# VHH binders against Translation initiation factor 2 subunit alpha (eif2a), part 23

Target 1, 261 residues: Translation initiation factor 2 subunit alpha (eif2a), of Pyrococcus abyssi (q9v0e4)
Amino acid sequence: AREYPEEGEFVVATVKRIHNYGAFLELDEYPGKEAFMHISEVASTWVRNIRDYLKEGQKVVAKVIRVDPRKGHIDLSLRRVTQQQRKAKLQEFKRAQKAENLLKLAAEKLGKDFETAWREVWVPLEEEWGEVYAAFEDAAKDGIDVLKGHVPDEWLPVLKEIIDNYVEVPTVTIDAEFEITVPKPNGVEIIKEALIRARDRANKEKDVEVKFTYLGAPRYRIDITAPDYYKAEEVLESIAEEILRVIKEAGGEATLLRKEK
Short names: E, the ipSAE of ESMFold2; O, the ipSAE of OpenDDE; V2, 0.75 times the mean of E and O plus 0.25 times the DockQ between their complexes.

## First folded at step 10 (VHH; framework vhh_nb_b201)

Design i4 (from j5 with P108E; at its last look DockQ between E and O 0.66; V2 from the best seeds 0.00; counts 0 for: pae E 3.0 > 2)
Fold by ESMFold2, look of step 10:
Structure i4 (fold): chain B 261 residues (1-261), chain A 124 residues (1-124)
Amino acid sequence: as target 1 above (261 residues)
Amino acid sequence: QVQLQESGGGLVQAGGSLRLSCAASGDIFSYYAMGWYRQAPGKEREFVATITSGGSTYYADSVKGRFTISRDNAKNTVYLQMNSLKPEDTAVYYCAADLSGDYWTGSEDEYDYWGQGTQVTVSS
């Protein structure tokens, strides 16, 4: 939609040219726009050799730190992107690319050019779902009939075939462990109530599922299933804060043992 | 439901060669970026090579010049030609596919589908 990205926006960019002082990148989401990443923005450590971090042709997730539309200058940073932010943006961008590739296959199977597929399928689904891949996920979950009335009926059989074969029902799951102790006679009951309360609160959110598994004292595993990694991590942090507070107030100790992947 | 099946692993003497293959199911192979990763016992899975849907190739420094990745879209197959093998190349080799078709950081999280792996053992 916009001609230029906004400051603070996370973007996908492709490395085009690498110099000692920085790199020039193409903004994949803003065709025709080139940006610059100064060597000081490549990593949080001092960068001796920029080619240890960047390769020509590589795609990266970067944060826009400056935009000057009058001069056409856009500055990017890698070091200001957390792993969580990178994963969320990467998934968002990949979903659009996957949807486009699947639609190309559907067009081939129907003997239609991609321009027709874009106008008849992409545009209506983007309008209704905001994101074409989300429409594909709804069809994978609830059946192809969710698309009826939004795209011409001739597309439905081929889209059903492709969606059934290539689109998973949308979830991501992360896990982590808690070590929890409460040195009281009723400590186990205190722990159970804290876990149940946190689980039930989180499970009220749409598309979020939290499970706790007892691994043997003092260890408990948490599994969080959510629409994306950014949301899953947000839920984990919220639950950890609640559990730590409640257990500390009860005279116990709680520690989150994270697994990133 | 994309299925990836590796083959071509085995036991080989140092200095020898092996060619790994990875066959992919489905109609959209030409849209994938295909990659090879390896995992030695007690180590994290590490990047070996990637070939984009457009045919551009990228290699880990440890294998550059010795390994060659290639693809045959007509056969839905990606290959890893491994020459001048060393004992430190011993690992389970996994193929991986990314439907977006591009090269990112070589991170595991950029790949959507993974094979079951094939063992490569290089004896001294």
Scores: ipSAE 0.411, ipTM 0.738, lowest interface PAE 3.0, mean pLDDT 87
Fold by OpenDDE, look of step 10:
Structure i4 (fold): chain B 261 residues (1-261), chain A 124 residues (1-124)
Amino acid sequence: as target 1 above (261 residues)
Amino acid sequence: QVQLQESGGGLVQAGGSLRLSCAASGDIFSYYAMGWYRQAPGKEREFVATITSGGSTYYADSVKGRFTISRDNAKNTVYLQMNSLKPEDTAVYYCAADLSGDYWTGSEDEYDYWGQGTQVTVSS
């Protein structure tokens, strides 16, 4: 770990002291490092009262705008952080914190101290995955065995339990539309039944969710949530084939409409 | 997945008090920061209060001095004591949990789990 952040880096910091001319913050990612945020860097607009924007104890995402390692001076800016940048940095930071807390829980359950957990689980996973939470997500998705060989076996059962309970499998959502017409008096019922059957079939698959939305005849929207795009597309293809088959057998017409992204 | 269940809501007269409770499932409660949000009809959901895993508390300006957030880790429960209630406090109150624990920025997006909400109505 670097002793000092770099200029231009986004950091997580905790507001410690607020003055009329600025605030002092501690860098959460750089233990023991204090930074200063001048009042002019708090907002893009004129700041009359800095306490309207900052509270003591509040964590913020700030941009490092100046570093003087010789003097130990670090200057931060809040106004130079976009919402997107803030969100991205916050997500990264929180994922690390979540992973840490989950590991703490695991350690507690095994009767081990966190130092041991750090050495035996955190370090190996970080080395392999680059991010511990990513390892947990993979384990959630593909099973706990993905961690086998990277951590001592005694950790696997407890990690499995924790991961299964608290780590969500990453998902993607794709959408498409169907045009469906059945020229029969009970055509609407036929279409409804076909969609329900297709939905229910797909929803039996692990980590797959299919939702149909009526947009007005003859259009129907399908939303598919799956662990990855490949699976989502596979499910879409399967559903489309089934719907087309059923509708055709009923004497109707069905067409899958997908916008090229 | 952590389930959150709010309780304690109801009808109260202006100046009255209510105590909301939120019970969390699982065994990881002590690691969560817990928060309360509220949503009035036709308005966006707004921050009310949060308590970190370390016990630090933060409040919206509109409720400071009137509301108190607390937690009981042994019961996996977070509380919101609401005193000196006003009609403008009328809303659905939601409990939220953040697995990051001690981290709070005041952003709604930082919470991992949400309850279904409990209705609080303050009559004039």
Scores: ipSAE 0.362, ipTM 0.742, lowest interface PAE 1.8, mean pLDDT 90
ESMFold2 (binder alone), look of step 10: mean pLDDT 80; pTM 0.817

Design i5 (from j5 with D109Y; at its last look DockQ between E and O 0.72; V2 from the best seeds 0.00; counts 0 for: pae E 4.1 > 2)
Fold by OpenDDE, look of step 10:
Structure i5 (fold): chain B 261 residues (1-261), chain A 124 residues (1-124)
Amino acid sequence: as target 1 above (261 residues)
Amino acid sequence: QVQLQESGGGLVQAGGSLRLSCAASGDIFSYYAMGWYRQAPGKEREFVATITSGGSTYYADSVKGRFTISRDNAKNTVYLQMNSLKPEDTAVYYCAADLSGDYWTGSPYEYDYWGQGTQVTVSS
């Protein structure tokens, strides 16, 4: 771990003291390091009262704009952080915090102290996955056995319980369109029933969600959310085959349209 | 998934008081930072108050001195005592949970779970 952040780096900091001219913050990722944020760096617009933007005890994502290791000075900026940058950094940081809290819960349930949990679970998983929460996500997706051999077996049941309850499986979403026509008086009803049937069937699969949207005849949009692209594509193929079959049997025509990405 | 359920909303006259409750499912409640947000018709959802896992409380300026957030870990419940209510406090109030346990900027995106909301109406 580096002693000081680099200029241009995004950091998580906690507001400790607020003054009329700026705020002092502690860097959460660099223990013992204090930083300063001048009032001019708090917002892109004129800041009349810095306390409208910052609260003591509040965590923020800030950009490091100056580092003087000799003096121990670190200057931060809030106005130089875009929403996207903030969100990305915050998510990374929070994933670590979430993982830590989940591990604390596990330790508590198992009757172990957090130091033991850190040594037996955190360190091994971090070494293998690079991020503990990523390991938890894999366990959520592929089963707790993915952690086998990396942590003591006694942790697996409690981790499974916790992961299944509190860790969401990462998902991807793909979309496509159908052109469907049924030249019958009840053609719209036939199409609707076919889509509902296909949707409901697909939604029975674990971690799969299918949604149809009417775009105006003859176009229908399909959105598929699945754990990965492979599964999403598999589901799309299955649904497409079913829709095409049903519509053809009804004397209609159906075509799957995929946008080139 | 953690489920959050708000209760305690209703109609109250200006100057009156309400106490909102939010019950959380699961056994990880003590690790959550819990927050209250509100959304009035035609307005964006705004921060009201938050209490960290450590018990630190933070409030929006508009409710400071009038609202009090508290938690009971044994009941997996967070509360919002609302005193000296004003018509401008009329909104749907939402409970939120942050598994990081910390207080951030008050952005809705910082929370992991949300309740369905409870209506609070303050009449003049």
Scores: ipSAE 0.411, ipTM 0.763, lowest interface PAE 1.4, mean pLDDT 91
Fold by ESMFold2, look of step 10:
Structure i5 (fold): chain B 261 residues (1-261), chain A 124 residues (1-124)
Amino acid sequence: as target 1 above (261 residues)
Amino acid sequence: QVQLQESGGGLVQAGGSLRLSCAASGDIFSYYAMGWYRQAPGKEREFVATITSGGSTYYADSVKGRFTISRDNAKNTVYLQMNSLKPEDTAVYYCAADLSGDYWTGSPYEYDYWGQGTQVTVSS
């Protein structure tokens, strides 16, 4: 692990002291390192009062613009971080903090200190998954056995309990529209029954949720939530085949409208 | 799978006070940053207040000095004391939890878990 960040690196820092000319921050990812952010680097627009933008104790995503290891000087910028770069770094750091907090709880429940948890769980999972929270998400999705062989077996029951309680299964959602008509006196009931039956059948599958929304005749929206896009598309096609069959049997017409990417 | 349940909403006269509570399930409450958000009809959900796991508090400018956020980790509960209420404070108030425990921008997307909301109505 490096003692100093590199120029151009995006870092998480905690505001420690605020002055009219700038702020001093601690680098959360580089213990013991302090950095400076000049007021001209706080925002792209004119900054009248730096305290309108920064608060002591606040964590920020900043770009490293200068590093002088011989003098111990590190300069940071907020204005040189795009919204996309901030979002990506924030997601990465917050996921790491969540994983650390869950591991602390696991260690407490197992009667281990955190140093042991770090060595036995964090390091192996980070090595294999690149990110410990991703390993927890895989365990939430596919079961705790995905961690077997990577961490000592004694951790698995407590990690399973914590992951099941605190880690959401990652999902994706797609949507599409149907145009459906049934030229019969009871046409609306036929359509409603077909949609309800297809929805209820699909919702019996693990980790799949389907919802229909009436958009106004003849249009209906379908929302499908599933573990990945391949599964979501598979469910959509299955539902479309069922609806088309049932509606055609009733003397109607149904078409699936796909959105362009 | 963390569950958040707000309570304490209701109807109050302008200038009055109301205290909201949010009970959280689970063993890890002390690690959360807890927040309050509100949504008036036809508007986006907006930040009201956050208290970090370390106890630091942050407020929207519109409520600073009138509202106080606090937490009781032994009861897994966060509170919002609302004083000097105004009709523009009328909204559904939501409790939120962020497992990272820190404050960043106050964006709703920073929070992992949300409650169902409790209605607060301030009459003129």
Scores: ipSAE 0.284, ipTM 0.663, lowest interface PAE 4.1, mean pLDDT 87
ESMFold2 (binder alone), look of step 10: mean pLDDT 81; pTM 0.832

## First folded at step 12 (VHH; framework vhh_nb_b201)

Design c1 (at its last look DockQ between E and O 0.71; V2 from the best seeds 0.00; counts 0 for: pae E 3.5 > 2)
Fold by ESMFold2, look of step 12:
Structure c1 (fold): chain B 261 residues (1-261), chain A 123 residues (1-123)
Amino acid sequence: as target 1 above (261 residues)
Amino acid sequence: QVQLQESGGGLVQAGGSLRLSCAASGDIFSYYAMGWYRQAPGKEREFVATITSGGSTYYADSVKGRFTISRDNAKNTVYLQMNSLKPEDTAVYYCAADLSGYWTGSPDEYDYWGQGTQVTVSS
């Protein structure tokens, strides 16, 4: 843990005071440190009124552009942060805060103070997973036993309860396209029934969701949401095999098209 | 997991008042930042008001001074008192919750949304 941020670092900061020439912010991740953002660093375009861009109490993601530890001066930029960088940093910050709030609840339920929870749960999980919320997500996905040996056993029942109630299993989504034809008067209905049956069968699996979208004959899009890419691909292959078989039995043709990766 | 239920919408004359409620499920309501957003037909969803877990409040300029957000942690409920209503306030109003407890100004950063309640302000 550092006393000052590094130049080039992305930080979460809270706007404290706004002036015509800039704003003063508190660094959320560096307690007691105040930073300055000059009006020229608020946006890439000319800023006429800084209050159109910043509000007191607002949290922002900013880039540290200068640090003078001798004088305690820290300068920030908002305009030098891309939307991708902002979203990534905010997600990291929010996930840490969510994990902290869940751990506070766990400590309350177990009758422990938060310093004990931090030392016994937070630190070991951060060391092993790099991020405590990721450990909670793994426990939600694979069960609480993934935490055995990393935290004292007395925490496991309360953490299981909280994780089961408040932590969603992370998922991935893949997509593909089918070209399907059935040379019959009711061919479209035959295709839709085959897609619905395959979708409904796949949706019986835990944490799997399949959706079909009609793109206009002969094109149909499939979207598969699953716990990981291996499961998503497995489901796609199973569905494709079933659809190809059923469509061939109906006298039609089906082809699975995959996007270039 | 977390469920949000809005209520209190309806038809009201311009200049009138309504009070919206949003009830949340679960043990951790006191950690949420709670927000209200609204969407008129054919328009984008827009920010109305937010109250952080610590009780700080923030408002869109268009509603400041007319709307008041508040929370009752014992009832797991957030409220929006809407006074001096105007026809342009007509919209579906959505409750939103964020377990991080902070406000960052973006709807993309709320974890949970309610189904919405219709508010119609007649001239």
Scores: ipSAE 0.363, ipTM 0.739, lowest interface PAE 3.5, mean pLDDT 87
Fold by OpenDDE, look of step 12:
Formats: sequence, C-alpha cells, structure tokens
Structure c1 (fold): chain B 261 residues (1-261), chain A 123 residues (1-123)
Amino acid sequence: as target 1 above (261 residues)
Amino acid sequence: QVQLQESGGGLVQAGGSLRLSCAASGDIFSYYAMGWYRQAPGKEREFVATITSGGSTYYADSVKGRFTISRDNAKNTVYLQMNSLKPEDTAVYYCAADLSGYWTGSPDEYDYWGQGTQVTVSS
C-alpha cells in the first residue's frame, strides 16, 4: 500500500473536525493520514456555512487535488466528485474490505499471519484478477479450482469453505417490455394475474428474480436477475411464451419488445 | 449464509426503555459492521444506528442521545439500548450486517438482514 494517495485519486474519508474555513478529514484507506478540505471545495455553489454540507463523523468520497508528502499535506475536494464516481468508489472500497476480512478469517483458520496470507493469496489473486473479491466471486460461481495454481494448495480448502459461506454468486439483470391488451371489461385483472403467475413461476428457480413494472397501458416492463446472461435470457423466453399463451387464450394480444443489442 | 435473529422487542410506555439484541450466526462476526434499521407502517425503512468492526458508532438524528448501539464479539451479538422511547419510535426493528466492517450510510450494501422485531411505544 502506498503511503500517500495520488493527485486525482478518489478516496474514502471521515470528517473529523469542521471549521469555518474548511474541514479536516481522516483517510480511511491511508491510516494515520489527515487531509484538509477547503470550504471552496465543499460544493460547486457558494458555501456560506460549511456545516450545512458536512457533519462530523460523516463518510465522504473525495477527490485528491493536492499532495505534499514532504509536509504531509493532502487537499481534498468534494465538489469534484459525481454521484456515480462516489458510488463506484464506495463499491470498490467495500469489496476490497470484504475480501480482506475473508482472507483474515482464512489466515486465522490456518494458523497463519496476515502477512503470509497477503503474500501467498492476496498478491497472486490481485495480479491475475485485478481484484481479489472478483477472484472469490469466480470461485463461488465456478468452483474453488479456479484458484488452483494461483495460491498454495493448503489455502484452497479453507478458502472454499469461506467463499461458499460468505461470497454471493454475481448476478446479471436484463430488461424487456411487453405490450399487452385484453379487450374485456376485466382485461386489467387478466393481465395482472398472467404476470403474477409468470413471475411466481420464474422466482421458484434458484437465483432468479423477476419483477414486472407497469409503464402505462399497454406497456409493461420486465426485469430479470439471474446468475448469468444465458440464464436470464432463458427465463425471459420462458416467461414470454407463457404470457403470450395466456393472453392469447384470454382473447388478447401480447408482444415482447426487445432493444437490439 | 449468516443468519441474524433479533429479540427484545415488545410493548413499552412512552418514556420507557427497551434493549434489543441481534445474534449472528457464523464465525466472522468480529469483521462485520452491524446496524439497526426500523420500518414503521406505511413508511420506508430508515437508519437507526450502526457500529463498525472497529467500534465506531453512528446514529440517526432522531435517536441520537436516546439510543446506544454496542456489540459483544464473544457472543456474536449487537445490542440497541433504547431509552426515552416515544410513540414515533414504534416500528419493526431490523438488524443488518456488512462484511466490509465499514458503514457508508446506505442500507443497500448490507450483506445480511434479520427478520425484525416489533417495538411498540404507547402514549
């Protein structure tokens, strides 16, 4: 780990002290490092009172705008961080922390220190996957053998146990739309029942979730979450067939609308 | 998967106190950030309190000074001491766990949730 962050880097920080002219923050990723955020960097608009924007103890994602390692000075900006950047950074940070904690647990179970775990497991997996948690996810999905050859074999049993217990298999979500019309007085109820049945059937499958959203007649949105795209598409096809069948039998019309990929 | 079980809920008069407990299964409790959330009828689930793996605590403004979150790693349990209870505190209280050990303020990133325990504060 680097001693200091780099300029332009997004960092997770905790607000520690607030002054009229700025705030002091601790960098959560760089233990012992304190940073300063000038009041002009808190928001894109004029800030009259910094306490309207920051609270002590608040977690923030900030952009590093200046680093002076000689003086130990780090300047942060909050106004230069978009919501998307914030979300992405937090996700990255949390995934890293999760991976680290799982590795710590593994080390404990094997009677090894964390330094050994870092060298034997963390570094090799990071080099191969770019992110250790991603490696764990692959192991969860495809089996622990995906890690074979990358880490010493003695780690595999304990990692398998931990990954199986604490790492969720990644999922993908696809979406589509239906146009559905039933020219009957109770047409809306018929459509609703058809969608509910289809949803409930699909949701019985392991690691599959289907959600319908009404967009305004005659349009309905379907969101399918599954372990992979293949499964998601399979589920969509199955659901579509059922909906089309049921609606047709009821004297209505249904059409699946997909955007071209 | 880790299971969370809440207990300690019930009926209490305004001004009274309750202590909620949340027991976690598994052997990785010390690495979790633990949190309490609540949901009142017809309202969205809202943050109440959290304690990180390092022991840092954070509270919603509505409960600050009245509620205290704590943890016992040896018992794999997190607690919520609720004092000076108000009718507006009536809700189902949920325990949540984050494997990162870190709290960001968003409920969407918790790994595990309990089933909840009902707290009712009468006038």
Scores: ipSAE 0.640, ipTM 0.872, lowest interface PAE 0.8, mean pLDDT 92
ESMFold2 (binder alone), look of step 12: mean pLDDT 81; pTM 0.821

Design c2 (at its last look DockQ between E and O 0.73; V2 from the best seeds 0.00; counts 0 for: pae E 3.8 > 2)
Fold by ESMFold2, look of step 12:
Structure c2 (fold): chain B 261 residues (1-261), chain A 123 residues (1-123)
Amino acid sequence: as target 1 above (261 residues)
Amino acid sequence: QVQLQESGGGLVQAGGSLRLSCAASGDIFSYYAMGWYRQAPGKEREFVATITSGGSTYYADSVKGRFTISRDNAKNTVYLQMNSLKPEDTAVYYCAADLSGYWLGSPDEYDYWGQGTQVTVSS
């Protein structure tokens, strides 16, 4: 829809030509737009040879640092992009391209042109989920009926087939450590029974897996695999509350040490 | 789930040639970017070559001029023609597929991987 990117925007661009003073890139998300990256913007360190950093045909994530629509000038920077920003943008770009390709296949199977698929499927799903691939992931996780009412019913069987074949249900894993002491002769058995009970209760939840590892007194590691980080943290908090309560009632002490993933 | 099956590996004398094939399951092959990677024991997986869904090809500097990647969408197959083989080309070669259709530059970004085929180049 927009003809030019905004200053400060992160974009996917393809290196087309490399010179000693900089590189020219094509903006993948803005068809027909060419941008320039001065050699000083390629890295935060001194760049002797730009070809040590860029290769023709390479896709990069760059920050738009200047846009002059009257002259058609767009300037890009690599050095102003953190690894986190690069990974996030590439994931967004890849997911959008995958969704588009799956929708093209769905349209082919129904004998519909892509403009119809875009209007009837892409637009409504993007409006509701913000990202079409996220809608496909929800359908893979919770079933195709999550799409009912958002796209015409005739799309649902073909989308179900394609989503079942090509879209994986994502999971995440977090870990943390407990420090647990029970000053009794049978303290280790009390701790093990509490951990086993909490693990087994949590493992009854759909798509949740909890594992404990004994690291040696007083340290215990917990690994939680769940459909998303919110659910993983919710499970961790629930387990921690149970363990802290049970251990305190047994005359011991327990502390949760969280680790970021 | 998409399955990738490599074939064509084996033992070859230095200076010789091999042609690797990778067959993909499913009916969406024409949308894949296909790549070849290799891994020698104790080393990280190394990019070898990629071919986009649109047919553009890219190669690691170490194999340019010696290896050629190609695809046959009618057969759901990607090929790696390896000429002028050297002992340092010895590795397990993996094919990989990415539904985005583009060269992403990282092995961790591919959706599907094959089981690998051994290539051994004797001096």
Scores: ipSAE 0.403, ipTM 0.764, lowest interface PAE 3.1, mean pLDDT 87
Fold by OpenDDE, look of step 12:
Structure c2 (fold): chain B 261 residues (1-261), chain A 123 residues (1-123)
Amino acid sequence: as target 1 above (261 residues)
Amino acid sequence: QVQLQESGGGLVQAGGSLRLSCAASGDIFSYYAMGWYRQAPGKEREFVATITSGGSTYYADSVKGRFTISRDNAKNTVYLQMNSLKPEDTAVYYCAADLSGYWLGSPDEYDYWGQGTQVTVSS
């Protein structure tokens, strides 16, 4: 880990002290480092009272706008952070923290200090995957052997246990639309039951979630969440076949609408 | 997978007190940020309180000064002491855990949720 952040970097920080002219923050990712946020960097508009925007103890995502390692000065900006950037940074931060905590647990179980864990597990996985949590996700999905050769073998059993218990397999979501019509007085009920049955059947599968949304007759949206695209597509095909069959038997018409890939 | 179990809910009169508990399974409790949320009938789930792995606490404005969140790592349990209860506090209260150990103001990314416990405050 670097001693100081770089200019332009987004950081997670905690507001510690608020003054009329700015706020002092601690960098959560750089222990022991304090940063300053001038009142002019709090918002894009004129800030009359900084306390309307910041509270002590508040977590913020800020952009580093100046670093002076010689003086130990770090300047932050809140107004220069978009919502998208904030969201992305928070996700990154959370994943890193999760990985770190899981590694701490592993170290504890093996009777090793965190420095050893950092050197033997964190660094190699980060070098290979770019992100340690991503490595853990791959191990969760494809088995612990994906980590073999990257970390000492003695770590693999304990990491497997921890990953299996605490790391969720990544999922993907695909979507499609159905046009469904049933020319009967109870046509709406028939359609509803067909969709419910299809959904419930698919949701019995491990790590699969299907959701139907009514868009206005005759259109229905389907969202499928699965471990990977292959599984998602498989589920979609299965559901589509079932819906088409049921609707046809009821004297109706059903069509799956998908955008060309 | 980690399980969360809430307890301590029930019926209480306005102005009364109640203490909720949430017991977590597993061996990683000390690393979790723990939170309480509640959902009243016909309303969305809302944030109540959270305590980070480091012990920092945050509260919704509606409960600040009345509710206190605390944790006992030795017991893998988080508590919510609710004082000066009001009818508007009536809801199902849910326990949540975040493996990051942090609370960043978003309810959307807790790793685990409990089944909830009913709290009813009568007038």
Scores: ipSAE 0.656, ipTM 0.886, lowest interface PAE 0.7, mean pLDDT 92
ESMFold2 (binder alone), look of step 12: mean pLDDT 80; pTM 0.821
ESMFold2, look of step 14: ipSAE 0.327; ipTM 0.708
ESMFold2 (binder alone), look of step 14: mean pLDDT 81; pTM 0.822
OpenDDE, look of step 14: ipSAE 0.580; ipTM 0.854

